# Ledger of designs, part 3: VHH binders against p49116

Target 1, 238 residues: p49116
Amino acid sequence: EGPLLSDTHVTFKLTMPSPMPEYLNVHYICESASRLLFLSMHWARSIPAFQALGQDCNTSLVRACWNELFTLGLAQCAQVMSLSTILAAIVNHLQNSIQEDKLSGDRIKQVMEHIWKLQEFCNSMAKLDIDGYEYAYLKAIVLFSPDHPGLTSTSQIEKFQEKAQMELQDYVQKTYSEDTYRLARILVRLPALRLMSSNITEELFFTGLIGNVSIDSIIPYILKMETAEYNGQITGAS
Short names: E, the ipSAE of ESMFold2; O, the ipSAE of OpenDDE; V2, 0.75 times the mean of E and O plus 0.25 times the DockQ between their complexes.

## First folded at step 1 (VHH)

Design bA7 (framework vhh_brivekimig_d4; at its last look DockQ between E and O 0.16; V2 from the best seeds 0.00; counts 0 for: pae O 11.8 > 2, placed apart)
Fold by ESMFold2-Fast, scan of step 1:
Structure bA7 (fold): chain B 238 residues (1-238), chain A 121 residues (1-121)
Amino acid sequence: as target 1 above (238 residues)
Amino acid sequence: EVQLVESGGGVVQPGGSLRLSCAASGFTFSSYAMSWVRQAPGKGPEWVSSISGSGGSTLYADSVKGRFTISRDNSKNTLYLQMNSLRPEDTALYYCVKGGYLPWRDEFDISSQGTLVTVSS
C-alpha cells in the first residue's frame, strides 16, 4: 500500500505560448487552453492507480471529467495564463456580438453565466490560497469519480477517490493544523465544477482547434500516445 | 536529413478511391508520429490526419473522418492514406510530414514535392 500521489504529481507547470499577442485572438486562447488540457491529461496518465484501471476505463473517466480537470487547471494556472485578461477579451467579443445581433440573447446569457461561474470558482480558490498538494488531490478526487454513467470498475474507482480524500485530509491537517475548517471550505467548492457546461468550455477555449476535431476525439488520441512522443509534442521539440 | 517521398495521386471521379504512400528516410521512422497535410489550389496547408509512432493512435480532421484511413508499415518505413468517397473539395497536393497532431499548429515542415489528387467529374 503506497500513497495515491507522489511529489511528482504535485508538480504542475504550464508553459505558455510566447509572446502574448498585443490583442488576444482565437489561436492564442486555443493554444493556451490546449497546452493546459494536454498537461492535465499527462498528469492523469502518470498516476499508477489510473494506469491500473486499464485503457478503456481511462478513456471513459477522462471523457467524463475533462471539463472539471480543465477548470481546476484554469484556477491553478490563472496567474500564469493571465486568465482574467483572456476572460475580459471573450466578454468584450460577446458584447460586440450583441451589438451586431450575431448571437441570440439566450446564448449570450448562457455563456456569460458560465464565465461568471468560472470567475467565482477561480476567485474562491485564490482566496483560499490552495497549494499544489491540495490541487493535486482535488484533481484526483474529480478524476476518480465513480458516479459517471457507463463506467466499469466503479468499486475500484470509488476506493481510489476515497484514498484521495483521506490523503488530502491528512495533508491539510498536518500542514494547516491551526485551521480546523480548511478541508470543509475546500471540499464545498467541488460541486460547482459540475455546473460548468463542457460544451460551453469547448466553445470558449477550443473553437480554434485545427481540423475542427472534438475534445472527445483528442482524449483517446492523447491517452494512447507513447510517453516520449507526448513529451516531444508538448515541448514543441523536434 | 529527413527525406519524404509521396506517391499514389491521380485523377478520379467523385465517389472514387485512391491510396497514397509516403516513403521515409533519414530518421528512426517508428519513433515519430506522422501526418498527412494537403494544400488546395490558392489555399494554405490543411492538416488531414495523424498517426502515432506505433500506429496505436490515430486522429482525423472532421472533413475526412469516416472516409480516410491513415496507417503505417514501420518495417518498410512507409506511411499510407486510404481515401474513399472522394469529393471535389478533396482536390489538393498531399504531403506527408514528420510529426503528429498539434491543436495549435497551422505551420507544417513541408520539404517534399507532394502528390497531386484531382477529383473531377
Scores: ipSAE 0.588, ipTM 0.820, lowest interface PAE 1.6, mean pLDDT 88
Fold by ESMFold2, look of step 3:
Structure bA7 (fold): chain B 238 residues (1-238), chain A 121 residues (1-121)
Amino acid sequence: as target 1 above (238 residues)
Amino acid sequence: EVQLVESGGGVVQPGGSLRLSCAASGFTFSSYAMSWVRQAPGKGPEWVSSISGSGGSTLYADSVKGRFTISRDNSKNTLYLQMNSLRPEDTALYYCVKGGYLPWRDEFDISSQGTLVTVSS
């Protein structure tokens, strides 16, 4: 009982690395993306409904949806991150890899198609002028997706997703009362997220991870951090 | 005052094993993730492994995964690193540090002497 999300779940402030480099590099891109990933995991962990599912279910759920959650974060923070500039730098790097015979033509086609899909998604969200409340509910709908294979407690997850959908509907109707079709336009954007490849997302944004760890291994580590440790570690600066 | 004291280093043949220990004091040990960092001669510090405050989550650098095991005993305020199948490239001064893994952090607050591990034929 009670709302699924509170106003505290609407704040989603991404702080970029300092100092800001004049030219983008692998380290800056990876740090920026990692900060977004950590922010997204902290956001998910703070939701009481998520906490109620239990530790193993939490890990399985986030492993299944992290790429969709991350992609929503990219769209929400695209201006703060200068995402269009980051993607342009990645495209230039890919063209250089062709010249040096480091990547197959089929792989490059896959990666370029993924970049195009990501740009289209982010542009469509920007055109709809999605606000912070709407993003919070969309993230909750994505997080509580019962369809992923291997999940337990799928009935409870489905109930939480339905509650997130209901709260989004109520918010949109009250806040955008003159726009009858806004909810429908927002919801039809979500299927595109399922088509995004987590493998390619890792290659685009996470090639500079210290120690060459995988996202699959980082997720449970972040989710199991103690609260005091998490607050001190995620703020970035020592 | 935070104090970290490493021990257990030594000289070992390739393929051998060592267990490092780190005695911690001056802070609430169980509230913080801990890490092992190593520095080979002529190189900068390299993150090796981290463990959450409760011990419920661990991470390893790709270079040591499957060979090293990080653990902790919060009742003894002690951090451990079990190193198996040691290789010459594992030769380094090993430090324990307060704090967990951060994907972008290549700077470490080393405040201790460390313990030397030498792997040689």
Scores: ipSAE 0.493, ipTM 0.772, lowest interface PAE 2.1, mean pLDDT 87
Fold by OpenDDE, second read of step 2:
Structure bA7 (fold): chain B 238 residues (1-238), chain A 121 residues (1-121)
Amino acid sequence: as target 1 above (238 residues)
Amino acid sequence: EVQLVESGGGVVQPGGSLRLSCAASGFTFSSYAMSWVRQAPGKGPEWVSSISGSGGSTLYADSVKGRFTISRDNSKNTLYLQMNSLRPEDTALYYCVKGGYLPWRDEFDISSQGTLVTVSS
């Protein structure tokens, strides 16, 4: 059996909407987030092991871990996205909602804490100076998590996760041989992903979704979409 | 010139069914995703459903999920919408639109006349 990931899976290039507006509006945020979501899902789809699980299992996996994948993507693309600016804009928009008494005090607290957790996680990843290979393997570990409810082929998923972990270990040992505890340091960051609410993430980044369509609902659509078709749509070629 | 012509609308009772068609011309039909959009009286346009160029990917608004089915025949350059279990709130002009679903888009290029669906007792 060949490796789980190849060099082609290390590339994770997010293209932002252009031009960046002077003031970040909800549409810009939603589009940026959507592009990242699409990129993350298409990345998953590009993994042969992922394909081998079949469409139903693939969909279930992504539904279970999309928030974690998305968050890792935010961390990885934080500079390109100007994530701090985006988050600040989101906070500003929320403040407007607060003034209009649209949210309860408890909900406001939850949302603000979530934003803090996102920022903290991304900052922590930046401090660790996680490289593209490490991100790819971390995403794979998150993707092939067998402990989500309702999954089929859990034994195979577990094998893929183990393979991802082993490849990450080998990579870190080879690349960062002088940093004995690097692997442990990066892996201990993963639990933070599961502390984040997918619902709040969806509310913050995807409020501009039309037709009240949930991320859960669009996941199968995205996974079945051809990459060329998607690229054509975002570039205005359609 | 891109031309889209909707048909199949009519008056039906609640619980009834209709099948809409859209004849497309003026572009390579199979190369583009297609969507259905509806506009009820006094309301803005609402996205209903989308299908990829190949037909392998479909998406529905929550309001129609489980009741409507979008499909296409690329050999005939035709888009379809099977509507079952129709409700009064489904009453609207239905438009065929070139292009698929994008989460951040809330405007549709409606250039066709649409077909009227009326659900009434």
Scores: ipSAE 0.311, ipTM 0.695, lowest interface PAE 1.4, mean pLDDT 90
ESMFold2 (binder alone), look of step 3: mean pLDDT 83; pTM 0.835
OpenDDE, look of step 3: ipSAE 0.006; ipTM 0.289

Design bA8 (framework vhh_brivekimig_d4)
Fold by ESMFold2-Fast, scan of step 1:
Order: sequence, then structure tokens, then C-alpha cells
Structure bA8 (fold): chain B 238 residues (1-238), chain A 121 residues (1-121)
Amino acid sequence: as target 1 above (238 residues)
Amino acid sequence: EVQLVESGGGVVQPGGSLRLSCAASGFTFSSYAMSWVRQAPGKGPEWVSSISGSGGSTLYADSVKGRFTISRDNSKNTLYLQMNSLRPEDTALYYCAKSYDLSRFLPEDYSSQGTLVTVSS
């Protein structure tokens, strides 16, 4: 059997909108997030194992895990995005909203807790110095999760997840041979992704760009795009 | 140079219908998703609908689902918006846009004219 992922799946290049404005605005944040989401969907769609599951299963898997894939993408692309600057701007706006009584305290608390969890996740990944191969296989483990409700072909999905886990193990043992516990440290990061609310992610990063349409509605659209259109969307090439 | 020219707007009574057209030039039309965006008087831009380059996928704002239909003819480089069961709230300047993403903001470099739709008696 060949590997689950090819060298092309390890390359994950985000092209940011340019120029970055002097002061961050909703449009820039949402456009940056949309590019990352499209890149993540294109990455998933290009995997032969993913394609083999069929369109209905592909849509169900991505709908179930897009927030986890997106969050891994945020961590991987944090430097390219200047994510710390984006999150600081959002936090500052929320602190001002508390002082002006514009939003309920409970709502602001939920959003702030989400941002703190996101920052902690990204910082932990940076501290572990997760490389491109490790990110690719962590995304594959998340994508091929057989335990989401409503899935069909769960045995096939589980097989692909196990293959991803084994290939990650082989890579880490070979590349980081002196660190016996590295794989365990990496894998224990994954459960935190499921604690992050997809609704709050959608509000923070996709407000104003997708209108009143949910990410769930957008996912089938993105997955059905022709390859040339897909590449145009994620790179801005035209 | 990308050029987009909207047409088909007019004055209709509530419950009426209009079909908007957008003639595109300066790029490979079939390779890009296209969107309709509207701007009501005194309000910011609102995304209305998007269609993939092949026409195989469409998206609609919740406010227009079931009433509006987006379509395209790639042989004529033309985008369409069929608007049925029009409401006073649909009154706006309608712009077509070459879609980079599903942004609600109008692409400043692609279209500045728009076509006016007024729903009133």
C-alpha cells in the first residue's frame, strides 16, 4: 500500500490578502480566514483516500471536523497570518464592548474563553515546534474521525485514521529519535480541538464574509468546485 | 482589465419579478465563481447569492432563498439573477462581482455601476 499522504499534502502554503491594513478590520480578518478555510478544504479534497469515500461521506466528514481542521490551520499558519495581532485586536474590541455594555456579560465570557483556549492551543503547538509533516498527519487523524454521529462507512474511515496514526508514529520515531515521548505530547493536544465551539469560531472569523449563511452550507459548495476555481479562490490567482 | 456591466433593474410592484444580467469581460469567465451583492439605501453591502464557475453549486442568503435563482451562461460570459416574489426590502442597487471569496464587501476594482431595483407601488 502507498502512503496515505503524498509530499504535496505536507506543503500547506497560505497566501494572505495584501496589503495588511494599518488597523485590522473585519474584512481583512474574514478574508484571511476564508482563504485558510478554502486551503484546508482543498487539502482534504486532494487526498485520494478521502476521494474514495464518496461525495456524501466527504461532505459529512468535513461538516463534522471543519473547526478542528481550521484551528490546526490557524496554529500552523499563525506566523503568516500574524494571528497573535488578530486575536489581540479582537480581545481589545471585546474589552471595550464590556465597558460600554453593548454585549451581554455571559456572551463576552464565552467568546473570551474560546479565544483563550485558541491562544493556549496555538502556543502549545508552537512550543512543541510541530513540523509540516506532523501537521499534515494531525489533520488527517482529525479528518478521518469515525466517531461523528450520522456517518456511514465508519470502518473505512477508521482504517484511514489508523493508517494516519501509524505513518505519523513512524515519522516521529525516525525524525525525533531522541525524544521517546514526543508522539504522546502531540496526540494529547487533539482532544482540546473538540472543546472549541464551531459557532464561536464562525462568529469571530467569518462574520461579514459569508453573510447569514452558515459554514455548513458553504462546505458542499467548496467541495463541489472545479479544481481551477478552487485554486483561484485559495490563492487569489486569476 | 476586468469589466462587469449590470442590467435588468427597474421598478416593480410587490410580488413582481425581474431578471438581472451581468455581462463579463477581461477574464476567463468559466474559471471563476460569481456573486450578486446589493446595497439598500442608507445601508451597507449585503451578499445575495453565489454560483461556482461551472454552475454546479449555488448559495443564497437566507433572506432570498426560494425566491431568487442565480444562473450563468458561460458561452455568453453572462451571469443572471432571477428575482421572484419581490418585497419592498429587496429595493437596492444590485452589483455583480467576480468572487474571490464570499465577502459581503463590493470589489472596488470590478464594478461601480450596478443596476437599481425598486419594489414599490
Scores: ipSAE 0.011, ipTM 0.347, lowest interface PAE 9.6, mean pLDDT 82
Fold by OpenDDE, second read of step 2:
Structure bA8 (fold): chain B 238 residues (1-238), chain A 121 residues (1-121)
Amino acid sequence: as target 1 above (238 residues)
Amino acid sequence: EVQLVESGGGVVQPGGSLRLSCAASGFTFSSYAMSWVRQAPGKGPEWVSSISGSGGSTLYADSVKGRFTISRDNSKNTLYLQMNSLRPEDTALYYCAKSYDLSRFLPEDYSSQGTLVTVSS
């Protein structure tokens, strides 16, 4: 059996909407997030092992882990996205809702804490100076998680996850031989992903675009889109 | 300039049928997935259905599944929505949008007039 990931899976280039407005409006934020979501799903789909699981299992996996993949994507693309600026803009937009008493105090707290957790996670990843290979393997580990409810082919998923973990270990040992505990430092960051609410993430980044539509409901559609169609969308061919 | 022009709306009785059309221009139609969105009076926009660029994949909201059919003719740059077994709750302004450009769902981006569907006895 060949490796789970190839060099082609390391590339993760997000194309931001152009031009960037002086004021980051809801449209720009949501569009940026949408592109990242699509890129993340497209990445997953490009993995032969993922394809081998079949459409139903693929859909279930992505439904289970899309928030984690998205968050890793945010961390990986934080600079190109100007994530700190985006998050600040989101907070500013939320202020309007707060002033209009559209949110309860508890909900405001939850949302603000979520934003904080996102920022903190991304900052922590930046401090670790995670490279493209490490991100690719981390995303694979997250993607091929067998412990989500309702999954089929869990033994195969577990096998793929183990393979991802092994390849990551080999990579880190080879590339960062002087940093004995790097692997451990990287892996201990993963639990933080599961502390984040997918619902709140969806509300912050996607509600402006999709309204009352759930990410869960559109995932099968996104996974079925043609690669050429996806590429056309991100290149601004409209 | 991207232009989307909806048509086919009207007044129908419950259980009736309508077929909506969306004429698209200003972009390579076949390269983009398309969607229908509706907005009922006093409610926010609601996603209805989407279709891939090639037409090979379709998706529906649960509220319309089994009753509505989305289709497209790329040679005519036209998107369609066949609506059967219409219900009063289907009453709304219907808009078409590029699926991967979800900005259409934003109120400020509703540049088109949409087409009004009224289901009433």
Scores: ipSAE 0.035, ipTM 0.494, lowest interface PAE 4.2, mean pLDDT 88

Design bA9 (framework vhh_brivekimig_d4; at its last look DockQ between E and O 0.55; V2 from the best seeds 0.00; counts 0 for: pae E 4.4 > 2)
Fold by ESMFold2, look of step 3:
Structure bA9 (fold): chain B 238 residues (1-238), chain A 121 residues (1-121)
Amino acid sequence: as target 1 above (238 residues)
Amino acid sequence: EVQLVESGGGVVQPGGSLRLSCAASGFTFSSYAMSWVRQAPGKGPEWVSSISGSGGSTLYADSVKGRFTISRDNSKNTLYLQMNSLRPEDTALYYCARHPSYDLLRGMDVSSQGTLVTVSS
């Protein structure tokens, strides 16, 4: 009955690992990405509407959309993360793998196309100067997607998504009243998120994953982790 | 000096149970996520289970879900693996490992030598 999100949900502060290495490496990239993933999933967990759906539904929703949430997080935090520098380092590493004959040409092409699409998405969001409120509602729209197969409570999920869409519309109309088409320009970017490959995202940012564990399978672990355990390192609350 | 010492391995029949222990020293145990890993003869390492530093969150490989239980006692600096309903496929060298912090996504930086578990008639 109240607003879907409060001001607490607009704050999305990513704290980068310290110290910054002289040369970007796999460990720094993986730590930076894991901090963003934890922040994104705990952001979702903090939403009362999400909490109301229950643990099984929560896990199912996040499994369906984690890559989209992560990609929105990359765009929102691109400057703090120096994302363009990270992607350049990954591209250089891929070139070395070609010289050492470690990867197939088809796979490298797929990965390069994914990097280009990610850069294009982040650039388009930066050109629109998407603010923190807009990012929060976009993440909520992505999170409360009723269209994924196998979901329960789809009627309630749809109502939450409609509420997020309505609150975004109201915010944009009030805050950007001179830009009649801002909402439309923002929403046309959302389909690009569904084209991002979770498999390639894992390869690019999560090379330290344990054994046969995918991000999909680790989601319940992250959602259950006690907030105090990581709060000072990730949120800068200490 | 960071050290992990495991115990509790042995020979059991199919359907039996064993409890492995891993004693930790030389670091603040409660600050680190921990894992159990196994290596069967002639095969590479296989991750089994992980637990957060507080013990509040756990994760299991599909092959062991419902049969194995990971736990920790932070007051005793000890990690445990309760293995029930054991199968011949569980035969392996089992070792414990530490992650660099709370974060399982960063891999493992210290491991024990291992204790052999053999499941056979």
Scores: ipSAE 0.239, ipTM 0.654, lowest interface PAE 4.4, mean pLDDT 85
Fold by ESMFold2-Fast, scan of step 1:
Structure bA9 (fold): chain B 238 residues (1-238), chain A 121 residues (1-121)
Amino acid sequence: as target 1 above (238 residues)
Amino acid sequence: EVQLVESGGGVVQPGGSLRLSCAASGFTFSSYAMSWVRQAPGKGPEWVSSISGSGGSTLYADSVKGRFTISRDNSKNTLYLQMNSLRPEDTALYYCARHPSYDLLRGMDVSSQGTLVTVSS
């Protein structure tokens, strides 16, 4: 059959909220993160192979891997987001929380370790100068992960993951022919994504959501959203 | 100019029902997810419910699940909230908001004056 991803799946453009505040706050961080999450979910739902798995499988896959997709998106969009500035603001807030005894020392250590893992991952990707095609295929590899608990269509998911890996290999070998070990250097970065807690990501980037809304709860809603409605969400346009 | 006009609030006894309406103008209503948010005097805002642009998907806060129903009529550019089995704790100003509403407080501050719901004996 044709390729797993088309050229349209390589385009991944985050539109940031305007204007940028002089002082970073939880609302700006949450809105920026929500736009990236919506962009990531829309990217996933546009893949024909993903659509072919059906709604129940689609929801299960995205619930299992949204944190990995989101983290890859943070790395890809780090410059547009000024991610280093956002993380520095979060670290400063956490240091103040230690001094004021607002959170347990154990919890703060867990969150700081998560931030350090995130920074290390993003720095690794930046040093490798990962391009748009490579990011698209890395996202496809984590999206089509057959080894999450509770999945029903594991054989077909595995076939799509293998197809993603094969197409990434073909691309890297053709485009970066002089760098024999590039693919290996890229792929060894992926296991780190699974060591990052989705609960901590949610606390850091989505704490501005009001009420009892969790990322798990909004995923089915986002996946069923109309295209025009989705465009209104990410652009903020009328 | 985006405008949202809420109506349908009033005074009702515990266990009673009310239906709120929100008339939207100045944007393509069917292209946007909509939410209901409430705020009791002196308290922070609380998200109540959301509905997709098509009306095909709905979400509810645990505090109102099973009692409230969100709906919309895209032909009339109107959002609704059917509130049943009302409790004193439901007493608040109710606002409708257009997504993206990741910060519901900002949405409420710029969009509308709200409609008051009072649940008392």
Scores: ipSAE 0.000, ipTM 0.188, lowest interface PAE 13.6, mean pLDDT 81
Fold by OpenDDE, look of step 3:
Structure bA9 (fold): chain B 238 residues (1-238), chain A 121 residues (1-121)
Amino acid sequence: as target 1 above (238 residues)
Amino acid sequence: EVQLVESGGGVVQPGGSLRLSCAASGFTFSSYAMSWVRQAPGKGPEWVSSISGSGGSTLYADSVKGRFTISRDNSKNTLYLQMNSLRPEDTALYYCARHPSYDLLRGMDVSSQGTLVTVSS
């Protein structure tokens, strides 16, 4: 059988909204996040193994791991997104909310801790100097996680995950032959993704969705969207 | 000039059906996701349903799921909303709206004037 990922899956280019506002506002942040989310999901769709699982399984899989994929995407696109600036803006908005007594003290703490975790994770990935291939394989490993409840075809999912891991191993061995422990250093970052709340991520980056729908609810919508339509919207072909 | 013109509103009894249409002009219709939004008397706007530019993806508010169907004919530059099993709480002014560029699930930049749907016995 052929490889799980090809060179086409390594490319992960996020296009930011234009023009950039003088002051980052909630709309800009949410739009940027939405683009990243869409990019991540469409990336998943581009993997033949993902398609082979079927629509229902695909949907369930993405519902289970979208926060992790999104977070990896944040790390990968941190420079292009000016993620530090975005996070600072979010904190500022949060401070305003505090002044207006819109959030409980406990909730504020949770949100701030989450932002800290995001920043630390992204910083850790930057320090490791993760390349595009490694990100692609890490995303695949996260995507094809068999340990989520309610999944069908778990054996096949596990097989795909193993394949992703093996290909990553081969790549790292080939590309970074002098760094014997690079693979281990990379993989030990993955547990940090599971510590992050999807609910808080949703609140921070996806406020203002139509009808206040959840990311969970819109995942099928995104996965069924035509790739051509997605690409056309990014390029402004309308 | 970008225009959206809706039609098909009216008075219907509970349990009845209506089909709304929204005719689009002045832009490449198929390139834009579209939505229906409604506003009941004394209430704020409520999102009802959305459809992607190609029509391949649809999304519904919980309040209308299973009863309403959004569709589009890009060859006719028309958006539709089939409303079945109508309830009094569905009474509202219904608008069609366009999503700008990439903002498929949040922003709307152009909307119609609205068509009134009244569900009453």
Scores: ipSAE 0.280, ipTM 0.674, lowest interface PAE 1.6, mean pLDDT 90
OpenDDE, second read of step 2: ipSAE 0.279; ipTM 0.675
ESMFold2 (binder alone), look of step 3: mean pLDDT 83; pTM 0.822

Design bB (framework vhh_brivekimig_d4)
Fold by ESMFold2-Fast, scan of step 1:
Structure bB (fold): chain B 238 residues (1-238), chain A 122 residues (1-122)
Amino acid sequence: as target 1 above (238 residues)
Amino acid sequence: EVQLVESGGGVVQPGGSLRLSCAASGFTFSDYYMSWVRQAPGKGPEWVSSISSSGSTILYADSVKGRFTISRDNSKNTLYLQMNSLRPEDTALYYCAKGRLSWEELKRLDYSSQGTLVTVSS
């Protein structure tokens, strides 16, 4: 037993590709996003409770929640990534696609709505001044979601989610004792993560992937990587 | 009124040891996580270590793991940091803080105490 998360699970450090190009391109955006995705998967894999559920359950959980984990990571690393600059570059590309009639008006509307929702989410988290410990527990709450279709071991997953909620509550009450409603303000941000399309996230951030490879299809491979391979992918080294 | 008073800093040779103390008052010490943070001259703050209210959960920054030991005495309302194998890069003002601090929390830290100066020099 003991706590669900330890000191190693609170540290979440994204290493950006260097040097930053003079003008943002699809390759740089995709590499940056890939590093964040791998960092998020590595974070999940390091949790003993997650490991205890077994490989099949681990794969199913991450397939169900990778977009939520990735979005929380974008919010947490927004400054390191210069996320606003990346989103501006994507909007410029989208505007050019409109002018060239490469995308339907309906699809453009969906993509723009997604960008606005993402910006709003990141702004909300920044305004709340969410700390690293709070981010770690929010990620744990979304990771250990028992309500996704097709999951086995749902009672175990629910217990881990409840443990994450209780430990977050303990942390917030002790650290922010004067703000009795902080926990509620933080938790009501989570439902917005499920309203954002994983397909659109994939289109915006992972278009530089070779071939028509989906994130869903590479998750089992990422989860089976040795720690050194994970670290190589996170830092861009092998 | 919350008061935290750090002490135990000094000048030491590389490889030396120092023990820092933080005397806490104005709150129920035994109910809170406590942390050590440091700030080197001309640099931003760096979280060093945290300890749970009971002392059962202990957290360290990678830069100090294996060299520093955090501990507390709830009967004396005192937090400690035992620093071994000190390096020149450990030179900083060390601050005691109420609560658990993470890497992301460092940017919003506001130090109201004077801290205790640790200088590691040959």
Scores: ipSAE 0.000, ipTM 0.097, lowest interface PAE 21.0, mean pLDDT 80

Design bB1 (framework vhh_brivekimig_d4)
Fold by ESMFold2-Fast, scan of step 1:
Order: structure tokens, then C-alpha cells, then sequence
Structure bB1 (fold): chain B 238 residues (1-238), chain A 123 residues (1-123)
């Protein structure tokens, strides 16, 4: 068997929409987030091991972990997205909404707590200076999670996750040989991803979606797109 | 109101050629990817070809590669499909469609606000 990931799977390049507007709006945030989501799903589809599991299993895995993949993508692309600026603008909007009594104070606090957790996660990844290879393997570990309810082929999924963990260990040991505890510091960050609410992520980043459509409902459609169709959608100018 | 009007369909013998046109109105044509989609008798819709807003990116279904050519004229708000070496299996209603990079519009599929144009290939 060859490696789980090749150099092509390390490449993760987000193309942002037109220059950031002076005043952020839900359309710009939603388009930026949608591009990252599409890129993340296209990345998953490109993995031969993922393809080998079959379409039904692929759909179930991505439905279960899209929020974790998306959050890792936000951390990896934080600079390209100017994520700190986006989150600061959202927080300012929420604080103004409290003062004007437009939204429930409890709801606003819940959303602000989620933003704080997201910022803390992204800051921890930045402080650890996670590289492209490490991000690729962390995404693979998250993708090949055998413990989600309703999954079939769990033994094969577990095998791929273990292979991802082993290859990450080999990479870290070779590249950061002087830091014997680096892998442990990286892996201990992953459980926090499962505590992040996918509903709140959807509200923050995908509020601009028209027609009351959930991310869960569109995942099968995105995964079925041919590479050409996918590239056409993420390249389209608006 | 978004309106797409197809024309150029007809009856041809195998090996023949046809050129389809789509006149677009009610939106900024130059901002959108445009596509051709066909529906054969008794079958579901099949994507045929897409072209980017500027015309620099062009995509084809494997079944039509080398035979069909998509093009656009943004000054005339018109999309074209040149069909060469036509085969009986190309017989279908051909629809012009507007595409969008946004998730919601992508999920909705293509905007078939028109009646399509019939292409029949028979000997």
C-alpha cells in the first residue's frame, strides 16, 4: 500500500471573492465560507482511500464531520480570509443588537461564546505554527472518524484513521525531530472541534444562503459534482 | 424577470451540424457562468457544457468532447452551442441555463425559464 496522502493533498489554496468591502456584509461572509466549504469537500473527494469507501459512506462521513473540516480550514486559511476582521465585525454587530434589544441576550451570549472558542482554537493552531502537511493529516484524522453513529465500513474507516495518525507521527518526527512532544500538543487540540456547534457555525457563516437550505442537505450534491463542475462554481465571479 | 430564449434546433441526419443560440435578458449576462443542458426522451436532464463569465474557462461532458463548441457574446447577451458530427443519441430538448457560484443557487440547479429547443437526429 502507498501513503494515505500525496503531495497534491497538501495543497490547500483558498481563492477569496472580490476585495473585502469597507463594511462587511452577510453576502461576502457567506460567499467566502462557501468557497472554503467547497474546497474542503473537493479535498476530501480527491483522497483515493475516501473514494474507495463508496458514495454512501462518503456522504455519511462528510455530513458527520463537515463542521470540523470547515473549522480546520478556517484556522489554516485565517490570514487569507482576514478571519479576525470578520469575527470582530460580527461581534460588533451582536453587541449593537443587544443595546437595541433586537435579539435575545441569551442567544447573543451563546453566539459570542462560540466565536470566542473559534478564536481560541485558531490562535492555538497559529501559536503551534501548524504547517501544510500537519493540516492535511489533521483533516484526514477528522474525516476518517469511525465513531460517528450510523456509519458502515467502520473497520476500514478506523484503518484509514490509524494510517493518517501513523503518517503524521512519521512526518512530525522527521521534520521536528528536536520537539519530542509536538505531536501530543497538536493532537490534544482535536477534541475541541467536536464541541463546536455546527448550527452556530451555519448561522455565523452561511446566514446569506437563500431559501432556508441547510449545509447537511446540500452535502450529497457537492460530493457528486465532477471536478470541472466544482471548479466552475468556485471560480465564478459575482 | 430573468428570461432565456433558445433557438436553432431542428431535424438533421447523423453526421450533420446545428448551431444553437440562447438570448438572455433580465440580468447582467456578463456576470454569470452559462451552461447548456439537454433532456433526451424518457431520460433526466444531462449537463452538456459550461462557459465562464469571461469565456476563458470552458467545460464539456465526455459524450460531446471534440464535437460540440460552446461560446458567448457578452455584448449581445447571447450564448451559443455549435454541434458537429451529430449522433442519434444527441436527440434531446436543449436548454440554456444560468449558473451561480453561491451554494443556494447551485443546489437549485440551472435556471430553465425557457421552453428549450428540440434537436432530432435521425436517418
Amino acid sequence: as target 1 above (238 residues)
Amino acid sequence: EVQLVESGGGVVQPGGSLRLSCAASGFTFSDYYMSWVRQAPGKGPEWVSSISSSGSTILYADSVKGRFTISRDNSKNTLYLQMNSLRPEDTALYYCARDSPYLQELLKGFDYSSQGTLVTVSS
Scores: ipSAE 0.000, ipTM 0.137, lowest interface PAE 15.0, mean pLDDT 80

